VH-VL binders against q9vpl3. Designs and how they scored, part 354

Target 1, 224 residues: q9vpl3
Amino acid sequence: RGKINIQRPKAPHYERARVVAVTQPKYPELPKAKSCFKTRAERTQQQQENPYNEIIAREVRNWLDHSRLVAFFHLSSITADDIFRVRVQLHKQNLHLKSYGSKIIEQAVKNTRYEAIVPLFHSNHCIVFSPDPEKTAALLRIVRRVPQMVLLGGIVEETMLSRNQLVAYAQMPGLHAVQAQLVQTLSQAPGHLIQQLQAHQNSFVQVLDVHAKNQMNEETPKST

## First folded at step 11 (VH-VL)

Design db65 (framework fv_anetumab)
Fold by ESMFold2-Fast, scan of step 11:
Structure db65 (fold): chain C 224 residues (1-224), chain A 121 residues (1-121), chain B 111 residues (1-111)
Amino acid sequence: as target 1 above (224 residues)
Amino acid sequence: QVELVQSGAEVKKPGESLKISCKGSGYSFTDYWIGWVRQAPGKGLEWMGIIWPEDSYTRYSPSFQGQVTISADKSISTAYLQWSSLKASDTAMYYCARDEGIYESYYFDYWGQGTLVTVSS
Amino acid sequence: DIALTQPASVSGSPGQSITISCTGTSSDVGGDNYVSWYQQHPGKAPKLMIYEVSQRPSGVSNRFSGSKSGNTASLTISGLQAEDEADYYCSSYTSSSTPYVFGGGTKLTVL
C-alpha cells in the first residue's frame, strides 16, 4: 500500500497569478468616475450582462488548462452551508470546488480540446480543480460524505477518464511515473468516453426520477 | 505504526446506557473514515455504520439506525459507539476499523482489538 | 438474508491449495472492484487479506490471491499451512440500503 507523502508545489500562487493574468481583459476599461453616479440597481443590472460572462468563461478555460486534475460531478440540492463546509475541507487538500452555468462552460470550452464535455453540464453540476493529480484519492474519500455529489468523470494529465477509470487512477500507488503511463492506458477514444459518461449521468437521473415518482405515489415506500 | 485501540469489556444490565471508544494513532485521524462492525456470539460480521471524523458526518446501516449513535472527537483522535438503553440482543463483540476505501470501494485495512459487550439480567 | 453466499466450511491438507467462493449479485460482487476478504482467528479481530477483488495489503503472504468471474468472487490459498486455519469472510460494496455487506463466513480446517 502506498504510504507516499504528497508535497504541494512550493509556488501554488504562481499558477493562481497566471490564471488571473489570463482572465484579465486586453483593454483596462474600468468604470472609473462615471460608475460613481450610477444607482445600485443600474450597477447590478450591468453585472448581469455578457462582458462579465466572458471574463468568467476565460477564468474557466484557464482553470481547465492549468489544472492537472479536473473532476466532474452531478450536484443535487444541497444547502449553502453544507457546500461551504465541503469546499473548506477540499481546499485544505488543494482541491478547488467551482460551480458555473452551462452557457459559461460552453463558451469557455468552445474551440478547445475540452468541447466534448459540454453535454455533461446540461444538468446541475460542479467541478473540482487541482494542480495536484495525486490528490484524486483524497478528493474521492471526501466526496463520499456528500451523497448529493455524484462522480461523472474527469480529466487527469490532460486525458479524459470515465468514472470507473478515475476511481481506478485514485487506487494506484503514489508512483508518479507509473501513474502517468497508466493514465494513457486507461483513456478511451473521446466519443466512446463521452457516451459512457452521458450514460452514467442519464442512469442516475432516471433512478432519481423513478424514486421521486414512487415517493409521490406512496407515503413511505418501505417494506420490511 | 497505525493502531486502533478500543476500550475494555463491559458487563451491563438491560436498560443501562453505554459508550465504548476507539482511539486511532499513527496516522492523520481526520483523513479516514471509521467504521463499526458487530459480531454476535457464534455469528458473522455485520456492518453498523461509518463516521467521517473531520465533521462527524455519519451513515448507518438501516438495521442499526436509531439503535446506536456513532460520534467522534477529532481533538483526541477517538470514535465512539453508544447506546441509550441496552438490550440482551446487544450482546456481541464490537469492532472499530479504519476504512481506506475510495469512493464506492469500502474496505477496512486496520481493525481495533474489539470490545466485548455482555448484556444480561 | 442479505449476506453474500459462502460455503460454511472447506478443508485441505498442508501444502495443498483451497478455494473459497463468494456469490452475490450484479450490484455488488458482479459490479466493479468492490470485493474484499478478511481472515479471523478465534478470539481475534479480522485482518484484511484482499481488497478490490485481487489486491494484497503489505504483509499478506503471496499464497493468498483473489479473483472473480461474473457474480462470484474467489479467494485462493496455495501451499496451505496450519496457521491458515481460520474463518474467512468476503465483503462487498452494494448500491442497496446497506452499502456494505459481509458473507456468512467460511471455516477453513487444515488437517
Scores: ipSAE 0.627, ipTM 0.813, lowest interface PAE 1.5, mean pLDDT 80

Design db66 (framework fv_anetumab)
Fold by ESMFold2-Fast, scan of step 11:
Structure db66 (fold): chain C 224 residues (1-224), chain A 121 residues (1-121), chain B 111 residues (1-111)
Amino acid sequence: as target 1 above (224 residues)
Amino acid sequence: QVELVQSGAEVKKPGESLKISCKGSGYSFTDYWIGWVRQAPGKGLEWMGIIWPEDSYTRYSPSFQGQVTISADKSISTAYLQWSSLKASDTAMYYCARDEGIYESYYFDYWGQGTLVTVSS
Amino acid sequence: DIALTQPASVSGSPGQSITISCTGTSSDVGGDNYVSWYQQHPGKAPKLMIYEVSYRPSGVSNRFSGSKSGNTASLTISGLQAEDEADYYCSSYTSSSTPYVFGGGTKLTVL
């Protein structure tokens, strides 16, 4: 409350605003003055994790390594019954909803190309894993039933995708091989890049067609 | 072949209840949202709401929340639109449509033929 | 004024190109790829022509194209044909409490 912008357009739902905030880069926080006097023994205590946490971190790494689809969500407060219903619906589509602590995720992805996902998990979160990237559309249609789950992004065929890029991937033709080949193009831009390429190809084809058939004055370029 | 078949035209008096249906075939009914759209005589399209058939989760337009009830029976691949008490202003063509939209994008790729509801005394 | 703004009517001759505008806010049309377009012939159910601003479903003529600039989306029909005469509606997802809205519709007359 108490923050006012001049134009005051309707803001996205509070949970979506939080998701945007979580995905924004954060500068390093200044360490608390007391922390500079922390003894080596106290730091050693923090480093000596429960051995069980190492097992869970390996489990997370195994899921990441063996899943061709990984989707990241912010998760707001939800009842046990509601999340159970969602898990059942997802499981029918070979989609596996998991939740892990942020420190465990950090341990699992440290020194990997996926280390950049760590900031996404500094608030409540969950992850959906699947060996089948063709299930991305099914996943996103099911998640529309769960306003508490807000899409942050994902990994498809080992390529990190933003929220918009993952949605664009889900919109692609149902041919698995074509989707896999084009995922790298989406990693540079949302689906707008492929859309723009198609628009440029159509406009170029129309320009060539007009020049080849000028006397017939067939059709204008499709680019507006 | 994907098809949405709606129930036949209805002529009702104000105060009567009504339930119209939309049956999906040729696809997995529980894998897609079903939306309802109203079109008053000579007017444009108005979105009423959507339902997720797998668990009957609904979202309504504020204009129609409390005015109608959307439900579904997944065992017979049928969605419903219901009024407890009809008004003359409910006279309209009602369409059901399958939502092919992904995530926050809604778009209706297959439409039912429409059910004409006439409410007059 | 929550609904999307479209012109009431537009007209053109066979072979010409026409454009129908759809104006909203930064929370709907001006947001992400939320816009779709529907064609409705008299006495018929609507047909999806464009989804997510510019994509065409299978079976829709490449004479139909969609685009967006700021808070205004546009449907362009090139090489007008008599069978294009219909009502055209834009629609968009919105981040408000109403997740979906339609425009008022545009009657296309092919003269």
Scores: ipSAE 0.542, ipTM 0.778, lowest interface PAE 1.8, mean pLDDT 79

Design db67 (framework fv_anetumab)
Fold by ESMFold2-Fast, scan of step 11:
Structure db67 (fold): chain C 224 residues (1-224), chain A 121 residues (1-121), chain B 111 residues (1-111)
Amino acid sequence: as target 1 above (224 residues)
Amino acid sequence: QVELVQSGAEVKKPGESLKISCKGSGYSFTDYWIGWVRQAPGKGLEWMGIIWPEDSYTRYSPSFQGQVTISADKSISTAYLQWSSLKASDTAMYYCARDEGIYESYYFDYWGQGTLVTVSS
Amino acid sequence: DIALTQPASVSGSPGQSITISCTGTSSDVGGDNYVSWYQQHPGKAPKLMIYEVSNRPSGVSNRFSGSKSGNTASLTISGLQAEDEADYYCSSFTSSSTPYVFGGGTKLTVL
């Protein structure tokens, strides 16, 4: 376990600094009343455009524009060491794990075709980017190592996919995968695809709740 | 082509330690999970555990947690199954197998030839 | 500890079709496409015959097909041949803590 082979990162120096910062230990605390109720000054400041947020939003747009694979995950509490270990493994496969605040993601996708993904990021999340869509299978095998990461959906070749569609894409033969998946996804109405993404998110929440209750030996509520 | 080659048959006495091996070839060893499956004489298949070779993350069946240790050495593309103290009830055929599944689909596409472990006095 | 339910034995004649069932619960067999099937000849390692309910690996005869209805998955072998005589095991995902659960196995006798 002390024999981890870390390869040289291909990212610029600032990217490495950001990856390290994201893996820093966090001290989870109960939400304070002040986080729900803000002073007049805090509300005014929050409504102002933040130049820092716009810089980060441009970086997110750059990742979206240069990535042929984007995968969205719900992220439960995980240690900094464990997530760093996973990030290193993903990086070896040209998969780049990143976390951004919901407001930054909203600013990044505003007025783009991906604006519909914003609701996925209202809870704790992370995103994996790659210029290589054939690495989707590698991504999903690595993610089995991380039960705290739960797949919500993704974008492949600029097309939004549900969890089940992304898993199906990962199982397709490499040479033919992109064309076949695009044809399949493009045959669906945009409203239908968004409904599938939201249905999956709701199903995932139900599955997590059931699994948590089962692990704690709690009974599943019954209705109808 | 993909191949998993296991170590040869073992004959041991109760209380002895043992480590058997499973060497993968013809594919990127660290890109797939390796599982161990036990088959007692005349009985069915029973999953023991799996390992992710890249960082040796393991998950064990409840029946085998604490009974065996699964490990891997990615530098030589080899997975291991180890007992600290064998029992007569450990007499079985042991298979390693590669998991090709994606996300929540778990299945073994290639299997090793098996290692027969006999524990008797 | 818990295994999927398979019949202990099934028999058929050459050229006949037979079906082997594998029954679980709504969270495993009845869930998503979690079911796989393995063939094992005496003294040999198991061989994957069907994965994700109905998909066949390259090199497996098209006489083998898989299906699922509710909590029961089925392996169907058409045009039975002597070489099909073997033990057959189903397997399904149940949870991240028990990602592999095997059925008890079915002995197929030809003739």
Scores: ipSAE 0.605, ipTM 0.797, lowest interface PAE 1.6, mean pLDDT 80

Design db68 (framework fv_anetumab)
Fold by ESMFold2-Fast, scan of step 11:
Structure db68 (fold): chain C 224 residues (1-224), chain A 121 residues (1-121), chain B 111 residues (1-111)
Amino acid sequence: as target 1 above (224 residues)
Amino acid sequence: QVELVQSGAEVKKPGESLKISCKGSGYSFTDYWIGWVRQAPGKGLEWMGIIWPEDSYTRYSPSFQGQVTISADKSISTAYLQWSSLKASDTAMYYCARDEGIYESYYFDYWGQGTLVTVSS
Amino acid sequence: DIALTQPASVSGSPGQSITISCTGTSSDVGGDNYVSWYQQHPGKAPKLMIYEVSNRPSGVSNRFSGSKSGNTASLTISGLQAEDEADYYCSSWTSSSTPYVFGGGTKLTVL
């Protein structure tokens, strides 16, 4: 007959399942995210209950293990509607805003190189996770729309960075190799970094406390 | 190379509508805020507002809230500034500019060449 | 209204140093690293000269430097040249109602 074969897609269920499995996220199924506006008392009570704390701590460890970008924020009073809008905008950029109690975070990072971050979470906070470190600039531009969220620092490519170091990283033009080298250049030992992060937090508190006295520049130590 | 190219000069009468444009190229348009700055003849710079092109979220100066509309079409990397009804006092040079500010750093790193709008009877 | 105060004019001779001030409040200039400076030649768009108080973009002469003390930021131009003659504007973030405010501008005359 001499008929020409029609080119048709050949996608057996097994082949399609394999492709889907390769592209699916490797994170364990996470319980419903807690709102950043949960009261401290409610968080403390929930954190005292076993075995819930270990389940959520394992979730946090998984986010840390599979995220190449982690950013830490102090969170002031914000409405549920406002934080939901921020969460939606961040999600479009593959940025995942989460809130966890301080004891759960302590349990999650205990005996890891990130143990030093625990003091950042003794007040109201939230965390943004992403597998894509190139999204750091997009994250910070979105967050500057939200005055209730104050950047404290982060982790990029498993390296802890202060607020100023994370901002400097975000300003690099989009060449991954140059950005990775910048991270190495800006990075400091975890002990020194936490001193810088705590100094920033303490300086912020001191600035707020003594604002009327115009003492900001006198009490704020070197920040990087 | 990053550049912002604005539409040509306009001459309008009071009460007419107008929409001017600013096209970005050489960068990811949806990853940066676009601002609009006004400069009346012989006067200084005055900030009008900004837009986040990804979702068209806008913030306006109180002086321009309700006076102008800022919009963007991300499919063609273009931001717009528009008036429903022009006034003679709208005669000015209008600049668009890209905001490279990250977090608590707010500044315009690249500027369009400007669009002169003249409103006269 | 103009939120940041600049002198209307400043002048200097070639080779001298001049300083332009920009005074605001504790919530803008006196806050974090919010201050930027722009140069505008007649008939041209503004050009960013300084950002985050003291940082210089690529292509801007090292004769230009920025600093801040309390609620006053300063742009200093050393080794003044004829091409420096322009209008200079400071800008800062503000917490009141808008993310941007400009100073009134300073006309620099090179004698």
Scores: ipSAE 0.163, ipTM 0.567, lowest interface PAE 3.4, mean pLDDT 77

Design db69 (framework fv_anetumab)
Fold by ESMFold2-Fast, scan of step 11:
Structure db69 (fold): chain C 224 residues (1-224), chain A 121 residues (1-121), chain B 111 residues (1-111)
Amino acid sequence: as target 1 above (224 residues)
Amino acid sequence: QVELVQSGAEVKKPGESLKISCKGSGYSFTDYWIGWVRQAPGKGLEWMGIIWPEDSYTRYSPSFQGQVTISADKSISTAYLQWSSLKASDTAMYYCARDEGIYESYYFDYWGQGTLVTVSS
Amino acid sequence: DIALTQPASVSGSPGQSITISCTGTSSDVGGDNYVSWYQQHPGKAPKLMIYEVSNRPSGVSNRFSGSKSGNTASLTISGLQAEDEADYYCSSHTSSSTPYVFGGGTKLTVL
């Protein structure tokens, strides 16, 4: 087993016990689906009332709140040794690879601006967190080593980005401030459209007003 | 100043083993992929494979899978291309190159000077 | 095997503009920003001229530009000079089992 144990957290202000719990998550084995001694409702009730899920959901929310870079991946079959090597390499770059169950992620993002990500996690998945968005290029270069990990998208500076937008962000040369401006510009597509519709209405009114004023001036005799 | 320096020209007989080298300097060796590209006399460029020096993960062109071995020693910032048994058809210029690409984009920004390998009886 | 199709040769006169095409499939050239271009003078190592379709590395003349439309990428050289005479190779990442491929190369002659 090549699980990464984080003894001294360099990440945002998470408690050590919490970080250790995330690196070694325990999910109790549920009864097999065809058990005749437990109804579907009883299994659903048991799962819904599991206090462990709420604790880990809060931990996921803390990762989201304190990470300026979050990347989402589909994960196909990979050996424990291979994923461990990748976790070590990512950790050296202050990138933290985590895996959580779909229900825990749904619970963590429910009623937040990130609720739209839930459908991404109905299949095998993993998430990379970092407090440092400058590490996006390093992340994506390392992930080229892992063909089993397929980029789905991410969150940079609290802005949701598609796969192509996240790759474009990583490819930008220059200062972090310049990259942050790109993220803001990309995220404003709906707002920009609304503003342009409003500007069109204002421009039309202004053009008519200017034209009317010009017509008044042209009608006035100016010959000397 | 980024530089890739390759080992000198080699003259070998069929059936002999060979290991050629590519030493990187002026950058963090483990932060970039290293690729190997072959060019037969009078022919075009042919990608052979690529290595991630941090853990020596390799990917090969289907044409070269099983024909060569790519390896790296990160302690001395050196990548290697190795043959267990050379053939006359292995006569070519061999280039190493640093890959600056991100995610699905692969491109080689710095190239070694090349190593000429001649295999003849 | 050659996966990307280039013309074997092109020619031009000093001061003219020429274009070299590179045709692939939707999984390589027609994909995202996967195309790069290399210049090789006889007996020398290749030099990166264009990366990610249209980006130019520092130190490469602005006479060199790249573009693509569908499954065809193009390298355009304006203000052609004698030292531009070389072999030019396109390359692309591919989503198939081969992650990287080169075109067959184009010999540019400056008449």
Scores: ipSAE 0.595, ipTM 0.796, lowest interface PAE 1.5, mean pLDDT 79

Design db7 (framework fv_anetumab)
Fold by ESMFold2-Fast, scan of step 11:
Structure db7 (fold): chain C 224 residues (1-224), chain A 121 residues (1-121), chain B 111 residues (1-111)
Amino acid sequence: as target 1 above (224 residues)
Amino acid sequence: QVELVQSGAEVKKPGESLKISCKGSGYSFTDFWIGWVRQAPGKGLEWMGIIWPEDSYTRYSPSFQGQVTISADKSISTAYLQWSSLKASDTAMYYCARDEGIYESYYFDYWGQGTLVTVSS
Amino acid sequence: DIALTQPASVSGSPGQSITISCTGTSSDVGGDNYVSWYQQHPGKAPKLMIYEVSNRPSGVSNRFSGSKSGNTASLTISGLQAEDEADYYCSSYTSSSTPYVFGGGTKLTVL
């Protein structure tokens, strides 16, 4: 439902929101004791980063800041040709598949509202970015063809979503219904989002086993 | 307007080969899965398999694995279901359908009109 | 073998509400938003009525609604009309070797 246009700021709202976002503490779902995100060891490690890593970390921050849809995947062994095909299919839908090292992602999101995603990238991973959150359904329909990509979760309109919540978001019909349903879903489970995201990492072997069983009778006429 | 148009009815003898078709129109053919569903006379629906037309990736039901081949030609927006050797038990209505399912959900939003296959001596 | 259990038949009068059940397991109906419902008139192809438990496609009457409780999904038809007389099939994703299964179907008779 749209509000009456009374609260539209005179100043650019996006610039203000961005400044506020970088200075805000972690999401409430994260332990309060971790409000300071850097230890001495972590600070020393960051100082030893090569210049290239900082440049790419800045690129990742720009993707996060300018994407209304971000989806995180675990990536099992896949050929360069296969992932290239997926990247091409996604690009047709304005979905941008990127792969970055875990160190670069940690550097990019440290001291930001997105620091909670770091545990998702302990193993091989990839990320899909898009300016259009309505493309979530198209993304997941394409990725269903790629058993090597396992959905871990995502960020939609700056809101972190677990795997199940992102799938539910994709199933919503249209933008207004999506916003209403997302608010309802978040209000029903306000304290468990981060735990759900971390649980997907911990339960990964079971997800892989279920997926392997589900793929039991798969074949491709192209190869033997 | 989205539509799936299937080939006409077939009457075959056991042991003969057959290939039936399903042509999609009114949408981007390579952006959706195509599924095949069987319905024996007076019986319910049975899922046979699906294909991703962009690269012809297939997944079959265990009961139909090795009994049929699903293929697609994206240049003419057509999916196929074929048998190398038909059996009398293959007598059924065969539907193709577009799968709009998201991630682990599967559902068919548009269906072809069906192809009746009769296999008798 | 039918993986999802539906009643063989159900009946109602015009204007009434009827409900068709679809019972599975925790790996299909009970797992997540996996359930869809199809309507099939004699001699016609199936038509999608409900997807992902409760979502309705464009063009489907709001008299049709879907819900789920535990391992049982339900299709409810309110304001029953003569043209609703058809076979109804539930279907679900499953994590088994067959990723998609149908129910046995329910014949709806409008008195």
Scores: ipSAE 0.409, ipTM 0.679, lowest interface PAE 2.1, mean pLDDT 79

Design db70 (framework fv_anetumab)
Fold by ESMFold2-Fast, scan of step 11:
Structure db70 (fold): chain C 224 residues (1-224), chain A 121 residues (1-121), chain B 111 residues (1-111)
Amino acid sequence: as target 1 above (224 residues)
Amino acid sequence: QVELVQSGAEVKKPGESLKISCKGSGYSFTDYWIGWVRQAPGKGLEWMGIIWPEDSYTRYSPSFQGQVTISADKSISTAYLQWSSLKASDTAMYYCARDEGIYESYYFDYWGQGTLVTVSS
Amino acid sequence: DIALTQPASVSGSPGQSITISCTGTSSDVGGDNYVSWYQQHPGKAPKLMIYEVSNRPSGVSNRFSGSKSGNTASLTISGLQAEDEADYYCSSYASSSTPYVFGGGTKLTVL
């Protein structure tokens, strides 16, 4: 679709700010620069009739159309400072960490090839976009710094990949031909992929629920 | 070629401070984790901690948390392991190593030659 | 504290095959493809021989192979040579707080 390089509008502006020592973070000035940290309350309060939602949905579609790498993560609680540091590191590698409400994602992908991803975003989430799929290895090494981010899967060269397939892609040698061949052999039907991605998400939530219940049982308030 | 070069052997007394170094070359230093692994005389390998050089984010083994400090200076592609007060039990060979792992895969592909630290009274 | 279980020593003759085992739990060795193997000659740094259970780095002889069954990983060395005499360590991811857990090491003697 587009030939617009996502790097040009974002990276040059940020780099110029660094070079001239005008390095104030752009995070507070941009509505779309919301932290990956989203509480349930913030998700619940998102207004579905807000006309602003269409503008953000268009932005999401633009990211999907111009990114050759998209990675989906479940996000547990993390401080604003920590996620900001991660976002800065990712940006240096032309990786763009974004957070959007589930309603905006649904609106953005409705009637597109990616409509099947909507169920992934019913819990806390964030997405990383890049025009460069060779940065998948760099992405996953940086994400090891953030145990609160759990990989669910992604899209590489317009092909939907499960968590294990995306990790396998990242582990391949830097030879473009070998990586392209791998993407071809790893790809699956969208229905099967969504089942796998949702299963990982559900397993993670189940583990958290069990842990929370065990913690509460150990600290029973009824005893005092 | 990828290479990790460590500082030379050290002989110290208990209570002294020490900082040893590990310099990476032949690759983008800030794109890989650096780990520190200890080997006491005649014993096996023990992981101590890792650092992400881009922002100096560290993770320590429970056995070494509070015992040592790991740091990095990305401007000179160097990682450090530091003690504020050495003990005789710190006598060991110390290796730095580059982690090539992706996501939940953790393994060291290149190792420094090692720094022997001897602490005696 | 937590360590993977390896035999203390293994021996073989030139040209023979030997296998070194590494036993853990279902959450580490038995989990995913977490196991790596390192070779260490006396006075030298360890060298990566196998990663992710069965993959060989560039420059490692195809005489070295890795496998896994349940909670036990194995390093097999075929066509033993004198230069293979070394200590061998397995390692596995166990958890986010213990991403590197080493075995106790196995001394291979080539007679």
Scores: ipSAE 0.546, ipTM 0.765, lowest interface PAE 1.7, mean pLDDT 80

Design db71 (framework fv_anetumab)
Fold by ESMFold2-Fast, scan of step 11:
Structure db71 (fold): chain C 224 residues (1-224), chain A 121 residues (1-121), chain B 111 residues (1-111)
Amino acid sequence: as target 1 above (224 residues)
Amino acid sequence: QVELVQSGAEVKKPGESLKISCKGSGYSFTDYWIGWVRQAPGKGLEWMGIIWPEDSYTRYSPSFQGQVTISADKSISTAYLQWSSLKASDTAMYYCARDEGIYESYYFDYWGQGTLVTVSS
Amino acid sequence: DIALTQPASVSGSPGQSITISCTGTSSDVGGDNYVSWYQQHPGKAPKLMIYEVSNRPSGVSNRFSGSKSGNTASLTISGLQAEDEADYYCSSYTGSSTPYVFGGGTKLTVL
């Protein structure tokens, strides 16, 4: 009732220009703020390597348990600026890109229904979480802009999906009946699903080998 | 309601520059890739490249890399195809199309009407 | 120039069924559900008929169906009609630096 008027009161005692200056996102002092940010990032990395890894593992487990959509990606070298731009685009769709160390992931899923995914995280990886599984199509369309991110598979409504099954899900409307059919199919062969996810990793390695070989062949081009 | 409207036919001389447009309407323009497809007179379809309108990220066919520039202005829901210097061999129909595909699946569900580009002396 | 292999032409009579083939490699047609099919009438833009090997967009007649076996995808048109006379193009994602390619096209004649 009266609470709305408190947020935007009449006749403010202090100048608005001061408040606007404080809330502006870009300042000349950004380089020093960036340096402090790097120091905090180093502290975060040390924390992940210390006994406090249990705290971060609990955070990961919370994300896994409370997200209706989880997508797993292999991540090759990418600049901080590029990944930040992608994170912003994903965030607009309620998709949350996270990176965690392999040991933290292992600790988070140990003795849970998700323990079978541990082998997927033996190499560089990142994970996208969302409470909204209907955003799977948006996720995969945005990820086409990031050739460094290769889809390995995911979890939808606590059900593990291979890369191909997750892509197929992205093409479907968010109907309960469709989700029930996917659950029924996957309950028959969880071991086969892990093999499919690992096969896609092997296919990715083969693609990289072909690409590297093609680049070597192009290194000595014959121009006429 | 989804529609892609392309700019009108162009008649140019070799060496001239050209920029043709493709305006999307009836959908969220930044949520879909836009592709460009070339068709020379009496010949088949050739994929030229695609653009992600949200940040103008592009991928080109090797045959068209360095030959054309694909760009987009998301504020007016328009994609562009541009030549710095036209050649007679650029004479063709040019289509823009919306890519409904997901991940590694590429397919174009809506197409523009085409822009005929004729390059002659 | 990387392209998928299609027959240059195919013909059929009204009411019959015809099949158009599209042959690629294990990395494109044979790799996954990457194949789509387009219909083009003279002077018109292409129209999507089939996507991801066998899926049909809304508004496309159920007389059109898609399938694949190994490195060859097929578009089948049943109950052939005069208005089906057009050029048909297959397309596929590839694992190469050219992520998308078209077939050479097949001219369907309805006699």
Scores: ipSAE 0.651, ipTM 0.827, lowest interface PAE 1.3, mean pLDDT 80

